# Ledger of designs, part 20: VHH binders against q9uj72

Target 1, 324 residues: q9uj72
Amino acid sequence: MFCGDYVQGTIFPAPNFNPIMDAQMLGGALQGFDCDKDMLINILTQRCNAQRMMIAEAYQSMYGRDLIGDMREQLSDHFKDVMAGLMYPPPLYDAHELWHAMKGVGTDENCLIEILASRTNGEIFQMREAYCLQYSNNLQEDIYSETSGHFRDTLMNLVQGTREEGYTDPAMAAQDAMVLWEACQQKTGEHKTMLQMILCNKSYQQLRLVFQEFQNISGQDMVDAINECYDGYFQELLVAIVLCVRDKPAYFAYRLYSAIHDFGFHNKTVIRILIARSEIDLLTIRKRYKERYGKSLFHDIRNFASGHYKKALLAICAGDAEDY
Short names: E, the ipSAE of ESMFold2; O, the ipSAE of OpenDDE; V2, 0.75 times the mean of E and O plus 0.25 times the DockQ between their complexes.

## First folded at step 7 (VHH)

Design t2 (framework vhh_8h63_2; at its last look DockQ between E and O 0.71; V2 from the best seeds 0.00; counts 0 for: pae E 5.8 > 2, grease 24.5 > 24.2, SAP .813 > .668)
Fold by ESMFold2, look of step 7:
Structure t2 (fold): chain B 324 residues (1-324), chain A 121 residues (1-121)
Amino acid sequence: as target 1 above (324 residues)
Amino acid sequence: ELQLVESGGGLVQAGGSLTVSCAASGFTFSYYAMGWSRQAPGKERELVAGISSGGSTYYADTVKGRFTISRDNAKNTLYLQMNSLKPEDTAMYYCAKGYWLPSLTPFFDYWGQGTQVTVSG
């Protein structure tokens, strides 16, 4: 975690932090005649995750109650999801989102893609542990049972969390690029398997060399080639991997834009990205969003969300690009 | 770089006492829950003791009343005082960093290299 470091997030450790005072104010907000939602926003979005954990402990000591539980009792809809989500430690939040993506009938494949394509080896290890401890289930087994085909095989490779971190090898990069090019031409099961093994296992540094060699061989950008050659969730996952290798904040900007503008405002995706990236790179994501889409992320959230839910999202987003 | 460095392990006779410590660096120590886990030969790792960022403590039933966890936030150091040691306490003891929510099972996501504690007798 990057609390206290100079990171490109939007939420930082609060100076002059007093968890007892914060817990008292939250108790008043949650247990008063009317729930003071503005107080919840003003405190929880202005503390880093580590500080929020200290507030939750103080709350338990003071009232004998679970802060997350009290918020779920008093709050509703998407506002509840934002406020409760802020209280999860990062590995547990990833595990929570994956569990709910797969629980019940159907699967939220875009959630699986977004998390597994973007997390580092360490983050994947930690989320697997969190998933097992929290849900008494094996994350890999659940992914296997809820998905199929090459989409599953690719997710199963990513969830191992064993991407290479070694040096580059230009000759191997050229060979891998030839394999990727042939996979786009022939589309056999064996070629698809080799393609996903390359994308999931090679280091980011090596893959950037592979992508350059691919363009040299084919005359085409890797993302464009994947879009033309494949479809469905396998295609979407492959593109997510390539985009994360090239520019991870830009990938999240793309995901946010899609979540806001495609088939309505997809609340779960917006909430998940804002919370998960708030202490990592959300400021950088905001910059990429404005560069690529012309309007700020703040502007789009303001136009499509309402009420205290909107206020919470905007507080996490922390402003327009023009407003600093 | 985040580091947890354990020390103070060794050989102790049954009924004796030993203190192990853990020096932490690379993160804001006072923000996180800390704990001790142990792994005996041929057994699974188990949580022994935990201490929240706010000072609340947890002990496994097998060590309750005999072990005391404490932290010194000014020195970024975690301690485990072990009294009335039994041969069953023989294990590699790992310092752990993570999260402690009273409503949830404690979760630690980073461990040190460990220090060996061996109890004879």
Scores: ipSAE 0.193, ipTM 0.658, lowest interface PAE 5.8, mean pLDDT 88
Fold by OpenDDE, look of step 7:
Structure t2 (fold): chain B 324 residues (1-324), chain A 121 residues (1-121)
Amino acid sequence: as target 1 above (324 residues)
Amino acid sequence: ELQLVESGGGLVQAGGSLTVSCAASGFTFSYYAMGWSRQAPGKERELVAGISSGGSTYYADTVKGRFTISRDNAKNTLYLQMNSLKPEDTAMYYCAKGYWLPSLTPFFDYWGQGTQVTVSG
């Protein structure tokens, strides 16, 4: 039941916003003998990204120093990652996360999956541009070089940002469902290609119909079918696409829960999701989290994180133990 | 719906002046960096000028000293005053919305439909 629930974030533009005052307060917090981390949290987690950018500009004008640079210099560990992460515009943050996911030894495939499966065409376009400007590399080329097989092909398809948008076609949905069903039955390379092409290129609205038809034809849930028929990061990517099509907030709730409970609180994932979704649908994510798992996201963050890092995450998450 | 609508383009003689404008709607104009890009026939789109939410400006080397970018937040309008125009300035000029932080490379991710500027001579 696709409850057309309005998605809502947790961070909003602050009323009576004064970037100069905020910059002064941050300057005081960062220039003291001991960094006032609470001040950083109280300001930066209560301003939207656009406002934070204005603060950074004011900070630069006032002190002749870069706010992000000063934070990176004076802050450490995950708290630094949170505070610095908050300062990135959304496309730049995505680019940042993708760059670091592919930089160095190994590749964080889960990061690639999470971002590329969940972003809209517009977001993908923006992050590609940001990636190129920030790192002087082509995102598609880097993805191609860091991945392989059908996993790579699927990511490359997603990163094109050419998913269809617009009208639905029930007849076509039925046909596509048959193709998906056959793909699950045969599981050849060609079938994998057809499967990922459908999942990557059809509109979300259309895919919802496809998944329903798939259920009708096969008697099986699309996710279950994928889990049964495929493996590895290709499987995980396909599942991520399906989950995002069904309920994007629910997908992120799942990711957060998994990060917290299955991976011993995977900090990078938690930080990335909270920051990236704070102005989009984090409140909705919280609701889905509570509904699905019985405990609030706030509760789990409070229990598993510590120090100012915890405070920062909780501030972004917003709410309390009685809320979602 | 986000909209950027350019106006003011036209034909001008070399050495002349022209001001193009961009009316913005569908977003909080004052929160975002704005800019102008241009695309000449057979060439790639290039950034011409940018202005931050706080009023900091950027200019391409090719237009420095000749072009001036400005904004009126009360009117949600972006301007580009172009002086000492050259035939090489002939292009479709696009208004752009984007992001700009001092520590980050500015970029623009949404453009209007453009206004044609043609410099003769």
Scores: ipSAE 0.028, ipTM 0.511, lowest interface PAE 4.1, mean pLDDT 92
ESMFold2 (binder alone), look of step 7: mean pLDDT 89; pTM 0.892

Design t3 (framework vhh_8h63_2; at its last look DockQ between E and O 0.01; V2 from the best seeds 0.00; counts 0 for: pae E 18.3 > 2, grease 24.8 > 24.2, SAP .735 > .668, placed apart)
Fold by OpenDDE, look of step 7:
Structure t3 (fold): chain B 324 residues (1-324), chain A 121 residues (1-121)
Amino acid sequence: as target 1 above (324 residues)
Amino acid sequence: ELQLVESGGGLVQAGGSLTVSCAASGFTFSYYAMGWSRQAPGKERELVAGISSGGSTYYADTVKGRFTISRDNAKNTLYLQMNSLKPEDTAMYYCAKGYWMPRLTPFFDYWGQGTQVTVSG
């Protein structure tokens, strides 16, 4: 349940910031026989995204070269993904991740779920625009073409970015809870539609009330009910929505834990979440992670990752084993 | 709270000049690309000009040579000087905050309430 805690990231604007100096250091690091990966980590993980963009601009001005391009050329594997990922503005990064999730053979449904279930209306609008700008395609159209069934319908609903905002209505919450209960009982196509419409369009504040009323009516937790009544990616998406409504940092803690422990360290998920949340609520995510699982995110990353890739992730994660 | 407040709009004759301003607050102004978009009646919003945090500028082809975008980071203010105005420049002009990656088109994700510019023929 939402505790109303203040959320905090792990990366903040560096004081006494000098983009020219940083660009020079990065230029030096990327030049020569061996790339100084530590220098890249020490600079880019200690600057906020806006500062990193300024560095990139300075780099371009100084060397006539694109910093991201040079990093992609000089770096490899997951370390490249981390360093390059850090250079994207948040909307562009979301667009990047979504595009790659849908590109080629198959679709990374989990990526779609994670992003679209967790982003605000504003963020969704931004990523749609970014997606179009970067890839000259419509995000909704691509999602539509890459998915099917009620899963698609739910994603399409989310990607509209039209979730209600504002006042709560306890009476309406009770009604919606009854609809959800019925949907879980009957599980017809129509009920699935009603269910996803409620979950996708009601405000987070309102949904919290709905979930409470659902508990009151059914005696069952909303997530448990969904798990019992539905399956597949539709189920997973519904659960993600509910979890994000309850506690978004906790949701990401869950995603990270699962990525690390259940999937043999799913690098794309770990990288995406750390980068995307580093300036938003990653510290809070760390806290939820430790509270829920007994070990720190830092600890698990340290144990499961290696090399400069590990160093980069830990630098983004920040903290140490004694902290959450 | 992030705020962008435009000012300086008005009625001007064709061939005239006008400068619109945008007062920014609620974020580190100097860290972000800024820009101007405009929307004429019945038309889509279009990017007019952009300026990076480093001072690089972008202009739509329709305004190149006539409009100048500038910023004063000390005052958290964005400017658009418009010269040789044409009736087709009539629109609501919006101040915008966004991002600008090297070699990419500026991306704006937050706009003010706008200031009306009307050019009479």
Scores: ipSAE 0.435, ipTM 0.784, lowest interface PAE 1.4, mean pLDDT 93
Fold by ESMFold2, look of step 7:
Structure t3 (fold): chain B 324 residues (1-324), chain A 121 residues (1-121)
Amino acid sequence: as target 1 above (324 residues)
Amino acid sequence: ELQLVESGGGLVQAGGSLTVSCAASGFTFSYYAMGWSRQAPGKERELVAGISSGGSTYYADTVKGRFTISRDNAKNTLYLQMNSLKPEDTAMYYCAKGYWMPRLTPFFDYWGQGTQVTVSG
């Protein structure tokens, strides 16, 4: 059904912004003996990304130095990942995360799923441009070489960034739903291909109609059907697509909850989501998190993280447990 | 008109037993995972138990061995049998509808209004 979705982040442009003074304070924090980590947090989590880029430019003009490079030299572990990640323009941050998900031995399939299942056409286009510029590699070629099977085929479809937009076709929704139902029954390679093509290419609005028709025809919810019919990363990717179509902030709340509670605190996933969603819908994600899991995201992060790393994550999450 | 109506709550002595139930309407009950959450006074909501459409079960560590979730698809009813009750089990108990995820914690996206369970020591 129709919902007038409105989403909000947690990080906004700071008032009375002075990039020269901010750069001076960061210079003092980084170029001394002990590195003042609290100063880094108090400045960088309290500026939007555009303002952080202006700080980095001022820093370079004043000191002849690369702010990100200086932070990487002085910081370590997960705190470094948070602070450096804040300094990436959004499309470059997505590209950075995908590059590191695929570089070296193994592949971080959950990172690929989370980014590619959730990004809009425009975000995917910008991410592909950033990837080529930063790494001199083609994102699609790297995904192809690092993945296989229907999981690869689905990622390759998503990374094109060509999902249909706008107009819906209610008459076609029943036909698409029947194709999805048959794919769950027969499970051939051809049926899997038809299934992922529908999920990757139809507009969000059309897919909501399709999911409603799927329920009418099969008596099953689409996520439940996928979970019963498929397995592995292909199944996880299909579920991620459906969840993003229905309620993208709730999908990220689910991912955060899983990253915090399933098999330990998965630092990379928490960091990535908080940074990437901080100016888009992280406030809405926090609301979904509390609605669905009973505890605020802030409270769970406070319980599992420590030190300056915790302080940085909580500053990005913003607010306290009782408010959210 | 999706509706989940909990009942069976009440006051019980520590060590006692109680069954809460949830009457479901407005959707095809047998197709969905169902579950129970609870919220104690001044605390956040906690997932207690879940059951798939096919009968697979999940229990929070705090209730394993004491609580049993079950469903009667013919009656569109979900149950939670609570044995060996402790004062810490005092909470509002909410019925939930959602999706079974075999490798992950069940995902629930619709909740009833709840039924109060009070355990006196």
Scores: ipSAE 0.000, ipTM 0.163, lowest interface PAE 18.3, mean pLDDT 87
ESMFold2 (binder alone), look of step 7: mean pLDDT 86; pTM 0.857

Design t4 (framework vhh_8h63_2; at its last look DockQ between E and O 0.02; V2 from the best seeds 0.00; counts 0 for: pae O 13.9 > 2, placed apart)
Fold by ESMFold2, look of step 7:
Structure t4 (fold): chain B 324 residues (1-324), chain A 121 residues (1-121)
Amino acid sequence: as target 1 above (324 residues)
Amino acid sequence: ELQLVESGGGLVQAGGSLTVSCAASGFTFSYYTMGWSRQAPGKERELVAGISSGGSTYYADTVKGRFTISRDNAKNTLYLQMNSLKPEDTAMYYCAKGYWRPSLTPFFDYWGQGTQVTVSG
């Protein structure tokens, strides 16, 4: 299916923006006896990221204090994670999430998959630069150290940020589809390597041709074939790549639904997706969510989250409060 | 379509002065931190100067007191006034767009194509 539709986020630049006024209101909310959490939500979820950075600078100029630091001191739990996360420029937020996916005990492979399978060449380049600046570490080296096998090889290919752009070749698509089909049958290390190189390096437009040819050759959907042929995080990463190529907003809708309904509400995944996609395609993600699952994303967040945390998530999700 | 177009580079004698400028389009210029990076032959790109939307400035130690960054939000233009130029200042100078980080160096996520500054001497 062709995926060239217009996409849209839920957070836009605020009209009549006054960063000094916003900083003053945040100062009042944070420096009193009790923190006015509703004020934080009403300001920060209603400004775009660039405007939030201007607010943080105004706050520093007015009070000599770090807005993010002050929020971390006053706020707790998942609400803190949402409000602090909104204050990261997008490449630094991706770097932050990847760092914490790898820095702690064990590795959060689903975070690595979600970010690296979905980001464009430009976004990957920017997050590598942000990671180096923020943590004084090389992102590629950390991925290499924290992962192994074909899962590692695939992530290492993605993190290069060198996917082909603006090229399609229908004859090559048929050949690539045959390689993918054979890889599902034989499963040698060489076939797995060729498979991941195709999925990581060909343009989205070329891969859509490849997936069509795969179905023509095998009679089978590419995702179903991967699920039957492979397992573990390698399989999950390959599926994520295919889903992002086909319909990236639908991939994130799937991730959100799984995070909300599978084994309880997975807070970190919901927070990460809402923040990272809020200015890119979260409105489109909401549409795919309702189309696929019958209930709106807003409805599910309202029913499964609570407190100011819920209010913040709903503000980022924006309007689906009505009758659907 | 976001664009950063540098101009004003050239050949200058040691001890001289030069102003480079950057014309910006495709984004709301006044919302973003702007800056200059440079890359000399055989060396890594280094941050030279930054200026926030609110006018806060950052300078690398190697240029403090000699270089002045400024911006004209009405013209969507960024400037770098370079005085007391040294041969070590020879580099491609890149206009950059990004974000101010309180108490940390600015972060840049987009660069122009650059303008060459060559200091003889």
Scores: ipSAE 0.364, ipTM 0.755, lowest interface PAE 4.2, mean pLDDT 90
Fold by OpenDDE, look of step 7:
Structure t4 (fold): chain B 324 residues (1-324), chain A 121 residues (1-121)
Amino acid sequence: as target 1 above (324 residues)
Amino acid sequence: ELQLVESGGGLVQAGGSLTVSCAASGFTFSYYTMGWSRQAPGKERELVAGISSGGSTYYADTVKGRFTISRDNAKNTLYLQMNSLKPEDTAMYYCAKGYWRPSLTPFFDYWGQGTQVTVSG
């Protein structure tokens, strides 16, 4: 249940920020025989995204070269993904992740679920714009072409970014709860449609009421009901929506834990979440992670990652094992 | 309390035009798909038109090219401009609130009290 906790990130604007100096330091780090990876970590993980953009601009002005390009050329593997990922504005990063999730053979449905279930209307609009600008394709069209069935319909609903905000109606919540209950009982195509429409279009505040009413009516938790009644990526998407409504940081804690423990440290997921949430609620995610699983996110990252890749992730994660 | 109040209905001759309006209150109008349904005597209620929060529109085949749905979010008002009216367009017209369904017809789950439109032959 949503406790109304204040959310906090792990990366903040650095005081006494000097983009020219940082650019010089990065230039020096990238121009040596061996790339000074520690310097990259020490600078880029300790600057907010806006500051990193300023550094990139200064770098371009000073050297006539693109910082991201130089990093991509000089760096490799997952460390490259982390450092390059940090240099994207948040909408562009989301667009980047979505594009890659749909590119080539197959689709990373989990990436689509994670991003589209968790982003606000504003974030969705921004990522749509970024997607179009960066790849000259329409995000909705690509999602449509890469997915099918009720899963597709739900994603298409989410990507519209038209979820209501700031409205609550207890009476309506009770009605919607009944619809959800019926949907779980009948499980027809039409019921699935009604179910996903409610979950995709009602405000988070309203949905919290709906879920409470659902519990009152059915005696069952919404997530449990979904798990019992539905399957596949449609099920997973519905669950993701519900979890994000309840506690978004907790959802990401769950995603991180699963990525680390269930999938043998799924690097793309870990990197994406840490970068995307670093300035939003990563500290809160850490807290939820420790509360739920008994060990800190920092601890698990430290144990499962290695090299400068590990150092970079830990720097973004921040904190130590004694904290959360 | 959620309310949808239709107005603008009346008697019109075949070939004529009429605009019906719907005043919405009790919810954040701009975030919802709105639409119009109609019900003629002895017939089932049918979807006429829908408009998403983003401005996407849907029209039933029977009214396509003749009817235009629009919205003014600042006024919390929905409109249906009806041109080239036919006797078969005679019905109670209901303002509706619902959801936009990509690649499907809009889904409505709340309606107003309706406004009567009568087209004489």
Scores: ipSAE 0.000, ipTM 0.223, lowest interface PAE 13.9, mean pLDDT 92
ESMFold2 (binder alone), look of step 7: mean pLDDT 90; pTM 0.899

Design t5 (framework vhh_8h63_2; at its last look DockQ between E and O 0.02; V2 from the best seeds 0.00; counts 0 for: pae O 14.3 > 2, grease 24.8 > 24.2, SAP .716 > .668, placed apart)
Fold by ESMFold2, look of step 7:
Structure t5 (fold): chain B 324 residues (1-324), chain A 121 residues (1-121)
Amino acid sequence: as target 1 above (324 residues)
Amino acid sequence: ELQLVESGGGLVQAGGSLTVSCAASGFTFSYYAMGWSRQAPGKERELVAGISSGGSTYYADTVKGRFTISRDNAKNTLYLQMNSLKPEDTAMYYCAKGYWRPSLYPFFDYWGQGTQVTVSG
């Protein structure tokens, strides 16, 4: 029921767009001994994804070369990851990030959580298709083989992309809340299964009613109850689902704050969120970040990142270091 | 509001020709790859043809040489010219919007309601 709650990104279609001129300038920036990194930033962060696709096509036509390939050859470290990442269509970027989260030994569970808990049915369908086409692998099979337990079961439910849409049944909200509360009390494998099926399958509108009823019957907030009842990646995934249902931009603000202020500034998470949300709700995420943490996202990026990498991140963030 | 409206479907005899078209609105048509998918009764949807913003084309092997995709960016309209039609081409044909550049396989994130093409022998 949030029909008046619009979200906004930070990157928009550029006016007076000329992909041939952009491709020529990128060619000049990349095809020399000393790459002009500021030129790359000034062009690629100031075009929307659709326009970047046109630039890449023009670049290929003019030089016979792949723009992503040329950037990977000339650039290094996290700056390379930002610039290359901007060139992925949105479903392929999600697929790319999931592939690398699971490739080889070990798994980046936080990447799986962040993507699968937050994407819509349509986005999940398209990322599965992109994953299959790009990597010749089945996304669901890879998730199944790389994860285990109730964490796996919950991811497998989310990746089906079949959450109910537009459904609201206030009479059933109390029953759903009772199931969630019982699951916190009994904590059996069957109760965990019932809990994740409700959280993964009910519409956002219905779940908001359910969370309100949960508070009424238990006296507890749903996130607090999950934090006290469960642990590990299963608990983290359940919390991510609840936070995305309540206020998805606030969830991403929380993820960014954690990524910036944990030891080592988690570059992959910051890059992924800024790119993936830049045309969707990154401006709204910035507002939630300032509201909750007191300092702007721009300020924190400026203080923790450096060099052209910092410049690129700040250009995507598109905000001043002070309040907006 | 993003909208793809197909038209031009109908009944045609085997060996005949038909053109379907798609009127697009609610987005900058010239920036996106466009395409056609089809779904026969009891079958899964399959990609038939795609065309990039710059005019590069893709065709499924089953239609290559018989079908021609084209676009008119001034009219925000996508076309599929279907020649030498076979009964196997009978399907609901969907206009699609998506992303493509030459080093990628085209993929689509929005489809219209479709137009029925029926080929009788």
Scores: ipSAE 0.078, ipTM 0.607, lowest interface PAE 7.1, mean pLDDT 88
Fold by OpenDDE, look of step 7:
Structure t5 (fold): chain B 324 residues (1-324), chain A 121 residues (1-121)
Amino acid sequence: as target 1 above (324 residues)
Amino acid sequence: ELQLVESGGGLVQAGGSLTVSCAASGFTFSYYAMGWSRQAPGKERELVAGISSGGSTYYADTVKGRFTISRDNAKNTLYLQMNSLKPEDTAMYYCAKGYWRPSLYPFFDYWGQGTQVTVSG
């Protein structure tokens, strides 16, 4: 468990920022015979989200056109997804990803797991609001309709954004650990409910204590216990919650590695994580990635992606490339 | 130490009203769903009402329209206003701490010692 580690992103506010100039550059890049994709990368990956919003506003004022719209018209494939994704405020981006995960035939359960297991109460409230505004639907209702069983119950619990925050209680932690241990032993529906409620409602600080106590009582790691006792997306969600509690950057490193190596470079996952975490903890994610897997995230992206899509991903990922 | 202390129970005539209260301590009250369960003689404990940390409420069908659950987070206190009481409402009423389950009935994992409510016919 990594407690108290300083986390850092890869994208920061650019110094001497001029939204008008950037908008002009983007206008030129998008209005030419050939779209200057490098210009788009050089500007948008080197500006923070707030700055990108200002650029979009300036663009609208200057040209009477929507920057995202113009990019969608001029760009294609995964590169379009990256550039357009960068233009969403974080809550709107989460909402966007969730909506698309549930739209159409089937559900991207992994996307739901990744987002809802990792977001803070504040982020959850904001994305709920954004979801409603963008799609005129209630996020909870859509999740409820698209999922079932204990998996649904857990997601519904998470999406409430009411995780406890504040003090720790070692005595309570011990009690909760016993409940978790029993849940792993009995594996009834009621026990599953108890399990997910504890994992969804206790503070991260408190859960760390719970997991330690669980280890003390059972002699087993919480993740291992979950893996042995449960299955399906419910299992995966529980594991995701535990991993996020322990080390959120490490969780995303795991997700990225899996996306790249286990799923033949799952572009949606890679794009979503890089964009969503670029201003939060992507540098730390890179560190965890290298520590865990021996190769840098940069290296793997470079090897598995191509074209301007690769360049864009690397630009988002890039920092001290030699170190991580 | 976690404590739930009920009060306000007593004898009331059928058709009457009564409010029971629960003082909570030893945990962050505002972060948890709270509720009331009751147990009549010779019967199993049953859920009466629940309230989420956000103020959502749940009622058993037997008490809907008659009972109102509320909470004061500043006072760490849970309330149950009981109106139009019936003899079948006679029971030990327990304050409960637990978790809110969206689209489901609340789950309680800790109860107080209870307060007796007796409704005479």
Scores: ipSAE 0.000, ipTM 0.225, lowest interface PAE 14.3, mean pLDDT 92
ESMFold2 (binder alone), look of step 7: mean pLDDT 87; pTM 0.876

